VH-VL binders against p78833. Designs and how they scored, part 18

Target 1, 198 residues: p78833
Amino acid sequence: MSFPASTHVYIAKIIGKKGEGDKILDLLSKVNEHVLKSEPFTKTYYFARDAKNPDYIFGLELYDSKEVLENSHKTSNPFLAFANYLTSTHAPLAEPLQLLNFKVVDGHLDKDNLGPDAKDYVLYTEYTGDSATLKQQLTVNPKADTSLIIHSLDDPSLYAVVTRYSKSGIEPGPAEISGATSVSQQVIYSGVGFLNRP
Short names: E, the ipSAE of ESMFold2; O, the ipSAE of OpenDDE; V2, 0.75 times the mean of E and O plus 0.25 times the DockQ between their complexes.

## First folded at step 14 (VH-VL; framework fv_patritumab)

Design L3 (at its last look DockQ between E and O 0.03; V2 from the best seeds 0.00; counts 0 for: pae O 5.9 > 2, placed apart)
Fold by OpenDDE, look of step 14:
Structure L3 (fold): chain C 198 residues (1-198), chain A 118 residues (1-118), chain B 113 residues (1-113)
Amino acid sequence: as target 1 above (198 residues)
Amino acid sequence: QVQLQQWGAGLLKPSETLSLTCAVYGGSFSGYYWSWIRQPPGKGLEWIGEIYHRGSTNYNPSLKSRVTISVETSKNQFSLKLSSVTAADTAVYYCARGPLWGDYFDYWGRGTLVTVSS
Amino acid sequence: DIEMTQSPDSLAVSLGERATINCRSSQSVLYSSNNKNYLAWYQQNPGQPPKLLIYWASTRESGVPDRFSGSGSGTDFTLTISSLQAEDVAVYYCQQYYDYPLTFGQGTKVEIK
């Protein structure tokens, strides 16, 4: 596997009120600067917009461990500033913040190190069902630039798959799994915070 | 001082289900992975599987089809079930704690000898 | 699976002398992103559970005597007891936690010569 067992995947779903997306991404850009400079324990860090809703910000983050996420990343000044904004009296959120914890099952990220492009679509699919079934049927797509399978630490019945084709114009589709329900979201790279350390 | 106390039946017949429970005292149950590890008499150690306090699990593929690890966070307990036991499952079974930053084991239960005999 | 192989299987050392145990992994357990080796060492006395000695290949667990040290990187690791004491008679195990399933070496029995 390309990831150590302790690797922690953090998925952020931020739904801003109308017009708040840009401000959210600006603050996240500052957080990203800190990540690049001061967080060697962060493997992957970037954000995307929902293809249909520019105020829906999707974040994919990978850390060496949950410990560094909780005790280092979340304690950084830029992050705290961002968190403070989200919870401020301005009330920029349209929906409650969703922060999801996962562990890597299998896969790869940006295998050719090409980085994301604003024209690239990323498919995020959540699967809910029998764990044994999902573990057996979810497979890595070797043709995809990014193909990541993750298992929720918050809900044992929840898995997710991240798929991206780099600069190919190919739109990934979700795999159908018998006995499981799936919800897919198509996102586009926002231009904020691409990091993918080996 | 973190302590792991474990209990369960130590004598089984073939085809029965092994059932062990581990309780955690003197420390936080959240923020760690909790594992089961076994050791046949006079032999080495085999990792069986782990569980997060929120219920997600990882199992050794060699035992995956027979193993179920569960957690009861409200009691700071987690359990092991191993179905369809054979003589090959005779071992001392340990529960152990692994921190989030690495799956090494810093605290262990005293172990429970489980003997499978007809 | 990452296979862990220890050498020797058994070691007899005189009191006060150096004991060296080797552990080899079939794959590298070094993570390039953080430059950490996902390798631990344990001591096990008869009738007792294993006791953590070293983690991250070279970090000594609290309470572990200074005479115990871990070294190595990638696929080759070493546990060293600089001056063997009577209480050090035990079986020692290495363990990788880089990838699932977690795996242990077969163990090395350390005895007094």
Scores: ipSAE 0.029, ipTM 0.555, lowest interface PAE 5.9, mean pLDDT 92
Fold by ESMFold2, look of step 14:
Structure L3 (fold): chain C 198 residues (1-198), chain A 118 residues (1-118), chain B 113 residues (1-113)
Amino acid sequence: as target 1 above (198 residues)
Amino acid sequence: QVQLQQWGAGLLKPSETLSLTCAVYGGSFSGYYWSWIRQPPGKGLEWIGEIYHRGSTNYNPSLKSRVTISVETSKNQFSLKLSSVTAADTAVYYCARGPLWGDYFDYWGRGTLVTVSS
Amino acid sequence: DIEMTQSPDSLAVSLGERATINCRSSQSVLYSSNNKNYLAWYQQNPGQPPKLLIYWASTRESGVPDRFSGSGSGTDFTLTISSLQAEDVAVYYCQQYYDYPLTFGQGTKVEIK
């Protein structure tokens, strides 16, 4: 499936204090219910836990445009409840909320429309290097259930890849790209969200 | 239309354990703190403690050594146990809901009078 | 603990007149990160549980008549009933939710003069 040029990608990094992951995901579950019912412009709304720390939440979000993200998604009551908790006196975050803006370069989100599963092997990798080299060398894996290549709107040297395998025993590391540095994070589907709208 | 229904024994002897249950209807159990608050006759309100539906608790330090709050999430219920009661524990006991984003209490049970005899 | 002190302890007001209730916290309940005052007001009619009137110091809960209003910031707060009705005879409590333990004022009894 091709992506319209206006597609806006958010990568959310929500670094919760010890014991806060469940509360953050409970509120995100209410946002997801609203997204499914009322936001046809939200094409992906996927939340996972860091494989090493269950209180660190990873989000992959795709919107038809930046405008609907800002003017419709972020103004919904369930989103405001979530945002109000994050800024409350409970101070649930160990680090400030990180929202990274990307555009799609190439790929697919759920090749066989199987839906996300907690047993999937999911890897998020950020690459920093020469933009032309990264665009040329980062390639979609057609055998992966998710293979998404995205380019930062804020840092032209930054690319990221989301790769997901539903088959047991397939756990490749990140591609090594000459002249680039990379950082990888394995994440586990939280039960909150979707890759393709059901 | 969230409604809180509470029940439990209303008359206790000194040294017994107070046990109350609150059931939640017409709303989501998840995403809120669930509190117990008491009011001695003719007196003000005292927050006893709270539980998140996944089991974590916060207790008023004044009562912490005697209080246990627990959840039964499959039934949308939470409970209060207060051990070693005395006449000073005679009060109306309320269950209440507090949103995670602000710990004010937007829904309350009707209250249960618990009397500890001499 | 954040101590909440209300004044007066009791207040007699003629029907249709203004009632004002003050609440003072022992420390500020204004959170600079979100610029919100963590202060609520409750009404308790005889034989009834408390009912939420105001949260965030000045935001009226749904279904609360507009004769009830809250004001103030930091440590000093006021609940105002602009035109007292017979059904407003109750005890009123302020509550802070800035920090644990959650604490209430001692209450203000409002009666018809």
Scores: ipSAE 0.442, ipTM 0.812, lowest interface PAE 3.3, mean pLDDT 93
ESMFold2 (binder alone), look of step 14: mean pLDDT 94; pTM 0.960

Design L4 (at its last look DockQ between E and O 0.05; V2 from the best seeds 0.00; counts 0 for: pae O 9.9 > 2, placed apart)
Fold by OpenDDE, look of step 14:
Structure L4 (fold): chain C 198 residues (1-198), chain A 119 residues (1-119), chain B 113 residues (1-113)
Amino acid sequence: as target 1 above (198 residues)
Amino acid sequence: QVQLQQWGAGLLKPSETLSLTCAVYGGSFSGYYWSWIRQPPGKGLEWIGEIYHRGSTNYNPSLKSRVTISVETSKNQFSLKLSSVTAADTAVYYCARGRPLWGDYFDYWGRGTLVTVSS
Amino acid sequence: DIEMTQSPDSLAVSLGERATINCRSSQSVLYSSNNKNYLAWYQQNPGQPPKLLIYWASTRESGVPDRFSGSGSGTDFTLTISSLQAEDVAVYYCQQYYEYPLTFGQGTKVEIK
């Protein structure tokens, strides 16, 4: 699986207040319906819960370009409704919303075309350090169903890796890189979205 | 009317560091990828690397170890450094604008700077 | 790396006649998700930088005469000048932007016969 240079990766980190996770995912489910029907430019729309915090929602989104994200997806009615909820007086968020922009460095998504499973664990690891070092040391895991390496468009020192073993029960661990700091998060598929559109 | 103006030293000795700067006029600097491309005399084109206005870079693996591209958004400028030059680095160097958000084809180019590496 | 190979290396065509330049990529530059070919064509005159002619394999850049056209998909592409003019004498390059690193063809010199 190859990624065009124009591919845009969007990472969403949504930390809801206690008990808000279900509502957030419900609204995202509605957005997902729109994505499936009306957004052919969306390659991936995948949401998961933090393995330890059900109110922490993680999103992995891939688009044909940043333009379609900004001018099409983010302008859709379902998305706007969702955005309005997050910023409403209800104040569902425990922490500020984090929306991160990346480009693909290397890797693959769902190489066996199995799709996501509610029991699958996904490892998301952010690396911070020297760009040249990270680019050199980060490598795709050929054994993983999903092994994606992405570089931040917002912070040149930030890279991330997404790893998933589909239906194998294998829990991936982060690679250690000398001279870089890493923060890993294990997430579980929430049932909303898809890992890779065929 | 977008214009790219580039400058830097055109004559180097082996092992020195090539340094070029490109300034963008008449258009937005933000939202684009900015590239360096070189062309040896009488030869084809080689993409060196690119930088986003926010600082993220992509380099040609063939030059990765020697290349550094930087950006100064406040000045609408981006620069190229190529270390440890040899005669093989003799070329006309172009700065160029990548098409915004859709792909890295280049709609605006600088006039080019000939850099000659000679003992 | 995706290798881009042009053919021929040089081409002599009479004024008013059709010029055809071919470009082949070592792997497909067609993105299945959006059905677009990540392929561009450039014209370069002596002492000048390349000029964008075509992008997405077949879309003309603004200001480019309609005698220039791009066609093809996947791995095989063609730049056609329907009626060669004197000002069309130049070197032409194809370029893929599907995958890093970005790569160019070796160029095709078009001359008047």
Scores: ipSAE 0.010, ipTM 0.546, lowest interface PAE 9.9, mean pLDDT 91
Fold by ESMFold2, look of step 14:
Structure L4 (fold): chain C 198 residues (1-198), chain A 119 residues (1-119), chain B 113 residues (1-113)
Amino acid sequence: as target 1 above (198 residues)
Amino acid sequence: QVQLQQWGAGLLKPSETLSLTCAVYGGSFSGYYWSWIRQPPGKGLEWIGEIYHRGSTNYNPSLKSRVTISVETSKNQFSLKLSSVTAADTAVYYCARGRPLWGDYFDYWGRGTLVTVSS
Amino acid sequence: DIEMTQSPDSLAVSLGERATINCRSSQSVLYSSNNKNYLAWYQQNPGQPPKLLIYWASTRESGVPDRFSGSGSGTDFTLTISSLQAEDVAVYYCQQYYEYPLTFGQGTKVEIK
């Protein structure tokens, strides 16, 4: 249930224009094929749709280090094809690509190794507030199949929590923290990616 | 500080539906988990279930087929319904606030309502 | 379900002496990476709702007298009242919050000897 200290977490927020979600995911599916075949250093590569807008794509990615993300994953041909589509003159994005860098604070990704499923309840919550307070109050939820606490490498006031209940119908989300602001996003597994390497 | 006040009918006949309401005063209703917990006379505590303020629920499997917990966020209230009661459902029923983040343990409790199911 | 078993069912202790209550879970409630035990203790006076005493096995709730302490890890836990006072006559419950459903021990009644 621990992560190596070098673990690098990437949260991708890909805000597609109307109708673009399927193409974005098709390209990510090809990157995922390469990840499975050629990137043992990529430990999680999970893509989901926003529950309210299917063209908004959420990514949760874990790498052995920032170096392998930057120098190996991002230089692969399937990734470059994906990245080139996103920046092409077709202009498939409604907002600039957001790529957020985090370190792991605590938690687990797939407690019973059940794999991701479209019927999972998955909630991503960002908290902004006093870093010491958030570190004290953000706790792992052992009842969840995913309970991951991450801290931004770019913004010391920003933490995030990923919570998943696998096909159980349970929808509890984290309660609000007094003195912090929070933003939550429910996401639905897209069929592209994995939580633990198969 | 935070205060939970509960009410409902205390005497039922077998097969009736138990109905209790809990109102929250002196604190925020939003962003919390709210639970019902019962205690048969002279016995221990049993967790019935919880509701998140936005309406999602999780119930004790032992009671799931008979229990409904609901929320009225505009009134800062949540309610318990337990259908098809028998004498075994005679207990003091408590509402309680689950502490953040996950509603793990209970820091504020209602005073309890004794519900008696006659023979 | 995680079953919580307390011992003894009843305990008689002289005023000013130490009271010790045990709680055992049917499986571990320790989350190894944060080293936290997902266990709470409650006090219930006659005719009153339970009152939270301790959470995460050993952290005392604000306003709880320092004669109350919790210890233990994994499956075995202890609530200690270092110097029993008359107002400590109550029933004490442990509760796990490691997995659903949330479950309580059967209770330990503490009396003056």
Scores: ipSAE 0.607, ipTM 0.860, lowest interface PAE 2.0, mean pLDDT 92
ESMFold2 (binder alone), look of step 14: mean pLDDT 93; pTM 0.955

## First folded at step 15 (VH-VL; framework fv_patritumab)

Design M1 (at its last look DockQ between E and O 0.12; V2 from the best seeds 0.00; counts 0 for: pae E 15.8 > 2, placed apart)
Fold by ESMFold2, look of step 15:
Structure M1 (fold): chain C 198 residues (1-198), chain A 119 residues (1-119), chain B 113 residues (1-113)
Amino acid sequence: as target 1 above (198 residues)
Amino acid sequence: QVQLQQWGAGLLKPSETLSLTCAVYGGSFSGYYWSWIRQPPGKGLEWIGYIYHRGSTNYNPSLKSRVTISVETSKNQFSLKLSSVTAADTAVYYCARGEPLWGDYFDYWGRGTLVTVSS
Amino acid sequence: DIEMTQSPDSLAVSLGERATINCRSSQSVLYSSNNKNYLAWYQQNPGQPPKLLIYWASTRESGVPDRFSGSGSGTDFTLTISSLQAEDVAVYYCQQYYEYPLTFGQGTKVEIK
């Protein structure tokens, strides 16, 4: 459950036009096959749909370093096919692709190695506020199947938390943090990707 | 209502392997944590471990080297094996469901199986 | 491991009187992010499996009579039976679920005086 200091976290927000979610996920499934075969440095590669809009795709990705993400993952043929589709004249996105860079503060990805499931309750929450306060007040939930606290590499005031519960009916809201604002997004595992390598 | 029915051998000799099975009726097997808990005669309760329906396990460190919990999801069943038993393993063994929200307290219990290990 | 210690080991209470059982954990079981105490109480009648009474320290399980109540926070918890009935003669256990391994108190036997 410890993470090397070089661990690089990528949050992908892929806002597809109506009907594009399936194609986006099909292409990501091909990238996932490459990741499993050829990228031991990719420790998490998890894709989900927004609970309210199935064409909005959320990605959680962990790499051993930023270097392997940029120089190995992003240069692979399946990734290039995916990226070329997103920027093609087909114009499948309603908004520009958002790729957010984070480092791990604390937590765990898949306690007890249960694997992701479409029935999981998954919440992604962004917090904006004083960095020292957020680092102190955001705490790992030891009972959650995923409880990951990450800090933006681009915005010092931004932290995020990913929580996942594999039990039906468990839907805790985001923690209230004094002096911080938050935005939350519930997502549903798409069937594409993994939290720990199989 | 959810019902847990358990069975297995009640009398063992030292060094044998304890083997118990629990079947779940009247409710969903998927999405839950399933535990084994034991109670030596006249004593309190000891959590042995759990299994999640997809196969992930967590065991009490005091027993970890000897315990295996497994699932057969197609039959709505989970089982306990405890190897190399001694008289100290004599207890009533219960299967239990972890409650639907957090899984770590137990809302449904089997009726218990007394397992006696001869000294 | 979090050790759970109950007191007393046994008590005798007259029918209709109040019974009070204490439980102390060796570490806090209060999770600061959700402000919940990870503590449950069970009743075990002779020859029966345990029955869940209380979870989150103070929430009664469905079907549990309102004479049962739980209170406390952090490391110190209490189960109260406000008016003891004959069917309440049992052993009562507290249990923490803040961390693994899950652990139970040693039990408190409640008898009619």
Scores: ipSAE 0.007, ipTM 0.461, lowest interface PAE 15.8, mean pLDDT 88
Fold by OpenDDE, look of step 15:
Structure M1 (fold): chain C 198 residues (1-198), chain A 119 residues (1-119), chain B 113 residues (1-113)
Amino acid sequence: as target 1 above (198 residues)
Amino acid sequence: QVQLQQWGAGLLKPSETLSLTCAVYGGSFSGYYWSWIRQPPGKGLEWIGYIYHRGSTNYNPSLKSRVTISVETSKNQFSLKLSSVTAADTAVYYCARGEPLWGDYFDYWGRGTLVTVSS
Amino acid sequence: DIEMTQSPDSLAVSLGERATINCRSSQSVLYSSNNKNYLAWYQQNPGQPPKLLIYWASTRESGVPDRFSGSGSGTDFTLTISSLQAEDVAVYYCQQYYEYPLTFGQGTKVEIK
């Protein structure tokens, strides 16, 4: 799978207070319904929970461009309702919302359109280091259902790798890259969203 | 230079469990995938499986039901257990280090351990 | 499983002459997204473990003599020894790492004619 050069990758890290995860996902579910119906420019809208904390929500979003993210997706009524909740006086967040912007370097998502499976772990690994080194050493695993390398538009020293093995039973581990540091998170599909459009 | 040293019993009876250990010296254990590969006498190579230093494993489906690979990170060691051995399991067993990202090709190898299964 | 088939099974070559070993995979091991071939070559001497020679089909491992080269793409690959030396007598294996399980060719014995 190839991606247009204009493809914008949006990573959302939503750290909810205890017990807030379900409400957050409910609202995101409404957004997802809208995305499916009205946002053909949204290629990926995938949300997962941290494997250890159900109130930590991880979002992987791919858009045809940053423009449609800012001027279309974020202006939708369901999204606004979601955003309003996050910033409401209820204060559901334990930490400030983290929104990261990336571009695609290499890889694929949900090869053969296998669909999400709640039993599958998605490994998200962030690498920080020399850009040239990371670009040279990070590589896509073609056996993986999802193997995506993305580069931060906010920090040139930051790369991330998204990996999923659905039916093989493989639990991927993060590669250690010389001269780079890495932080990995295992997330589980929350039931909200898609890697590829159904 | 990275060195892999391996040891274990070389003679087994049918139905016994093969047990081998590989120790890594001269390099980082963490961040790599570590594999076991076997070679029957006069034959080719068969990949058995690998383990990441954090414990993630992948086994050859042909052996999955009988294979267990484990890791002892504190000792820079990983081990192979193969249960219910038969004469078909007679082979030289190698431990090997995979490339850093996926552990899919092997740049360092142990010297091998001949395991003979005989009644 | 991806089946790896080498040819020939054995090869006798005169000293200083070119040795060519072929490897065919039952499926392509070229990943279109990165244009890399997930193919490695090994040399194995008697009583020793395999030694990595080539990875990514054509990248030579450090310390490997220049006379060794790998070529090919997709399903057909070749290991070439441009000028066979006495120490090159060994069994050579190709290996795919495009998908699991990892699989090897049956090996090619290279001998001096």
Scores: ipSAE 0.006, ipTM 0.551, lowest interface PAE 10.8, mean pLDDT 91
ESMFold2 (binder alone), look of step 15: mean pLDDT 93; pTM 0.954

Design M2 (at its last look DockQ between E and O 0.07; V2 from the best seeds 0.00; counts 0 for: pae O 10.6 > 2, placed apart)
Fold by ESMFold2, look of step 15:
Structure M2 (fold): chain C 198 residues (1-198), chain A 119 residues (1-119), chain B 113 residues (1-113)
Amino acid sequence: as target 1 above (198 residues)
Amino acid sequence: QVQLQQWGAGLLKPSETLSLTCAVYGGSFSKYYWSWIRQPPGKGLEWIGYIYHSGSTNYNPSLKSRVTISVETSKNQFSLKLSSVTAADTAVYYCARGEPLWGDYFDYWGRGTLVTVSS
Amino acid sequence: DIEMTQSPDSLAVSLGERATINCRSSQSVLYSSNNKNYLAWYQQNPGQPPKLLIYWASTRESGVPDRFSGSGSGTDFTLTISSLQAEDVAVYYCQQYYEYPLTFGQGTKVEIK
């Protein structure tokens, strides 16, 4: 249930031009095949589409350390093919790639190991405010299938929460946290990736 | 200060539908979960379910087939309907505000409405 | 469902004396990684709605007198009133929020001896 202290969390925001979401996910599916076969250090590799725009891709990735992310994952042939496509003269992105680095504060990824599903309700929320207040007030929800609290490695004022319910009809809402602002994004599992290694 | 005011019919016959409304004053409606909780006379409390301002609901499985909670966001109101009532549904019904993050425990309560189901 | 069982069903306590109310859950309400117990206590005075006293098993709600304290972990919890006052005559309920449905104990009535 707990995460090693060295766990490195990557939030990827891949803003594809119109029609690019499928190709981006196709390339990520090949990276995922390599991750499952060859990267025991990659504990979560989960990709979803923004609920409002299917060409906007959201990624949640957990690695044993930043070192294995940089030196092993990012050097694999399927990853290089993906990265080369994103930076190609085709220019498939509408906005520069956003890669956010976090550490785990607390939580769980897939409580009963049921795997992600396109019917899941998934919400990603960023909170900006006083770090001590956010750490105290953000709590895990044991009732959720995913309840993950993460803290930015680059911005001490930034926390994020990932919440997932596999039961339809449950939708988490923004929490009231005095002195903090929040931005939320609903995402839909794309069929590419996993939360816990199968 | 947050205030919950509730109303609805207090006397029902078996098989009728219970219908209660709760209006929320003096606080944010959109930042909280809103619950219905009932208490049979001289007995304990039973959570019926909640609604979020988006219309999303979650119901106690023991009542799910008979319960509907709805929201009227423009009026800051939410309502309970419980169909096919019996004498076992006689209780004081409370609306309550759940804590802001998950709605897990209840910091503001309405005054309660006694609903009696005749035999 | 997590069943919540309180004991005793009722107790009579002299003014100024300690009152102790026990609550047992049918399964643990502790989330081990954060070491938090997902449990609350309520006071219900006669003819009134319940009032939140304690959450997270031991955190006192704002405005609650410090004679009220909560303790325990996992499956066994206690509400203590260190020096009973006349206004503490009420029924007290524990509630778990570890899983759905949210469930309450059957209540403990506290009265003056």
Scores: ipSAE 0.564, ipTM 0.854, lowest interface PAE 2.4, mean pLDDT 91
Fold by OpenDDE, look of step 15:
Structure M2 (fold): chain C 198 residues (1-198), chain A 119 residues (1-119), chain B 113 residues (1-113)
Amino acid sequence: as target 1 above (198 residues)
Amino acid sequence: QVQLQQWGAGLLKPSETLSLTCAVYGGSFSKYYWSWIRQPPGKGLEWIGYIYHSGSTNYNPSLKSRVTISVETSKNQFSLKLSSVTAADTAVYYCARGEPLWGDYFDYWGRGTLVTVSS
Amino acid sequence: DIEMTQSPDSLAVSLGERATINCRSSQSVLYSSNNKNYLAWYQQNPGQPPKLLIYWASTRESGVPDRFSGSGSGTDFTLTISSLQAEDVAVYYCQQYYEYPLTFGQGTKVEIK
C-alpha cells in the first residue's frame, strides 16, 4: 500500500436544499484556497456534484492523520465559515451532514496528475458485506485515473471504492461482489479541490 | 490498562438462552471491535462474532441463526445472547478486544465465563 | 472456512531448548495488497484466557519476551521459543484473521521434558 498507515480518509456528503449547491461550493472553494496555501497535511481535498442533483455535494478528503483533520483543518477560519453556514439559521441543508471516516485499503489517486481542468466522471460505490470478503475481492482498477479502496472506520462491514475517469467518458458500473450489497453514486467534478496537490 | 469484565448465568437448561455481558474499562470503546469467543472444556477456540460501537455485527455462520451480539455504548458494554442452547454449547465464553485497524486478532480478553448446559 | 492445523498436538522440550510449533492454513492468509499475513499466535495457561503473543505472523506483542518469535508466510507458519522456560508451559494457538469466520488452530501443548 502506497499510503501511510496514519492516512485518514474523510467522506463528506452534503445534501443542500434546492439552489444551495453553488453557495456551498463557493465556500468550499475558499476553504480549498486555504488548504492549498496552509495545509500541507491535506493530501486530497476533492469535491464533486451528484450527476443528477447539483445541490448534492460529495467530498473526498485525505489527511496525513485524523489529528490534523480535527485540530488543524477543522479549526481554520475558512472551514469554520463554511461550517457556520451549514448550521446557520438559513438552514441550507436538506438532510443532516454526513461525515464518514475511512482508512485506505488500496489504490491510487489521480495517477497522471490531471489537475482541476480535467473532465471527471467519478463513481463512488459503497459495499456492505463480509469484511474479509470485501477486503479480498475489491480490486484497484489500474486503468482508472483514480481507483481507491477504503474501509469504513464507522462500520466494519462498509467499504467504498472511488473510481475516477477523466476525459474518456467511461461510465462503468460497479463490480459486483457475491454476498455483498452495493450502492453506487455517480458524481461530477465540481471544479473545487484536487485529488493530488498541483 | 484495559480490562474486560464479564458476567452472566453459568448454568442453563437445554433450549434456554445464554446471556453474557462484557464491560470495558480503561480504554476507548469506540476504537475497537469487540468479540465473543468460546472454548469447550479441553478443546480449542471458536469465534462467535464481533460488534462495533456503531452496532455493526458479524457472526460465525455456524452460530449465526442463534447468536445476537448487542452493544450499550453509554456503558461501554456489549452482550452475547445464544438461543436454544444444547450440551454442545457448554464452554468457557470470553469477551475480547480486537485490533484497532481490523479488529480481528485479540489483545485483551475477559477472564471467561463457564456456561454449562445440563438437563 | 479457513482451517488451521497445528503440529504437533503436543511437544515436550527440555528447559533451555528450542520449541517449534507449526501452523498451516488451508488457504493463504497473505494479503497481496499489503503483503501482510493475517496470522496471530496465542499462549493459554490453564484457567486463563489466551494471551496474544504474535500478530501479523511475526510482530511480537508488547511485553512478550524476545524468546518468542513468529515466522512464515502464506500457508505455513511457525512459532518458536528459542529457549524454553518453565513459565512457557502452556497451550499455544494460531489464529487466522484473513477471512471470516475467524478460525483457530486446535492448539499445541508445550511441556517440559
Scores: ipSAE 0.011, ipTM 0.567, lowest interface PAE 10.6, mean pLDDT 91
ESMFold2 (binder alone), look of step 15: mean pLDDT 93; pTM 0.956

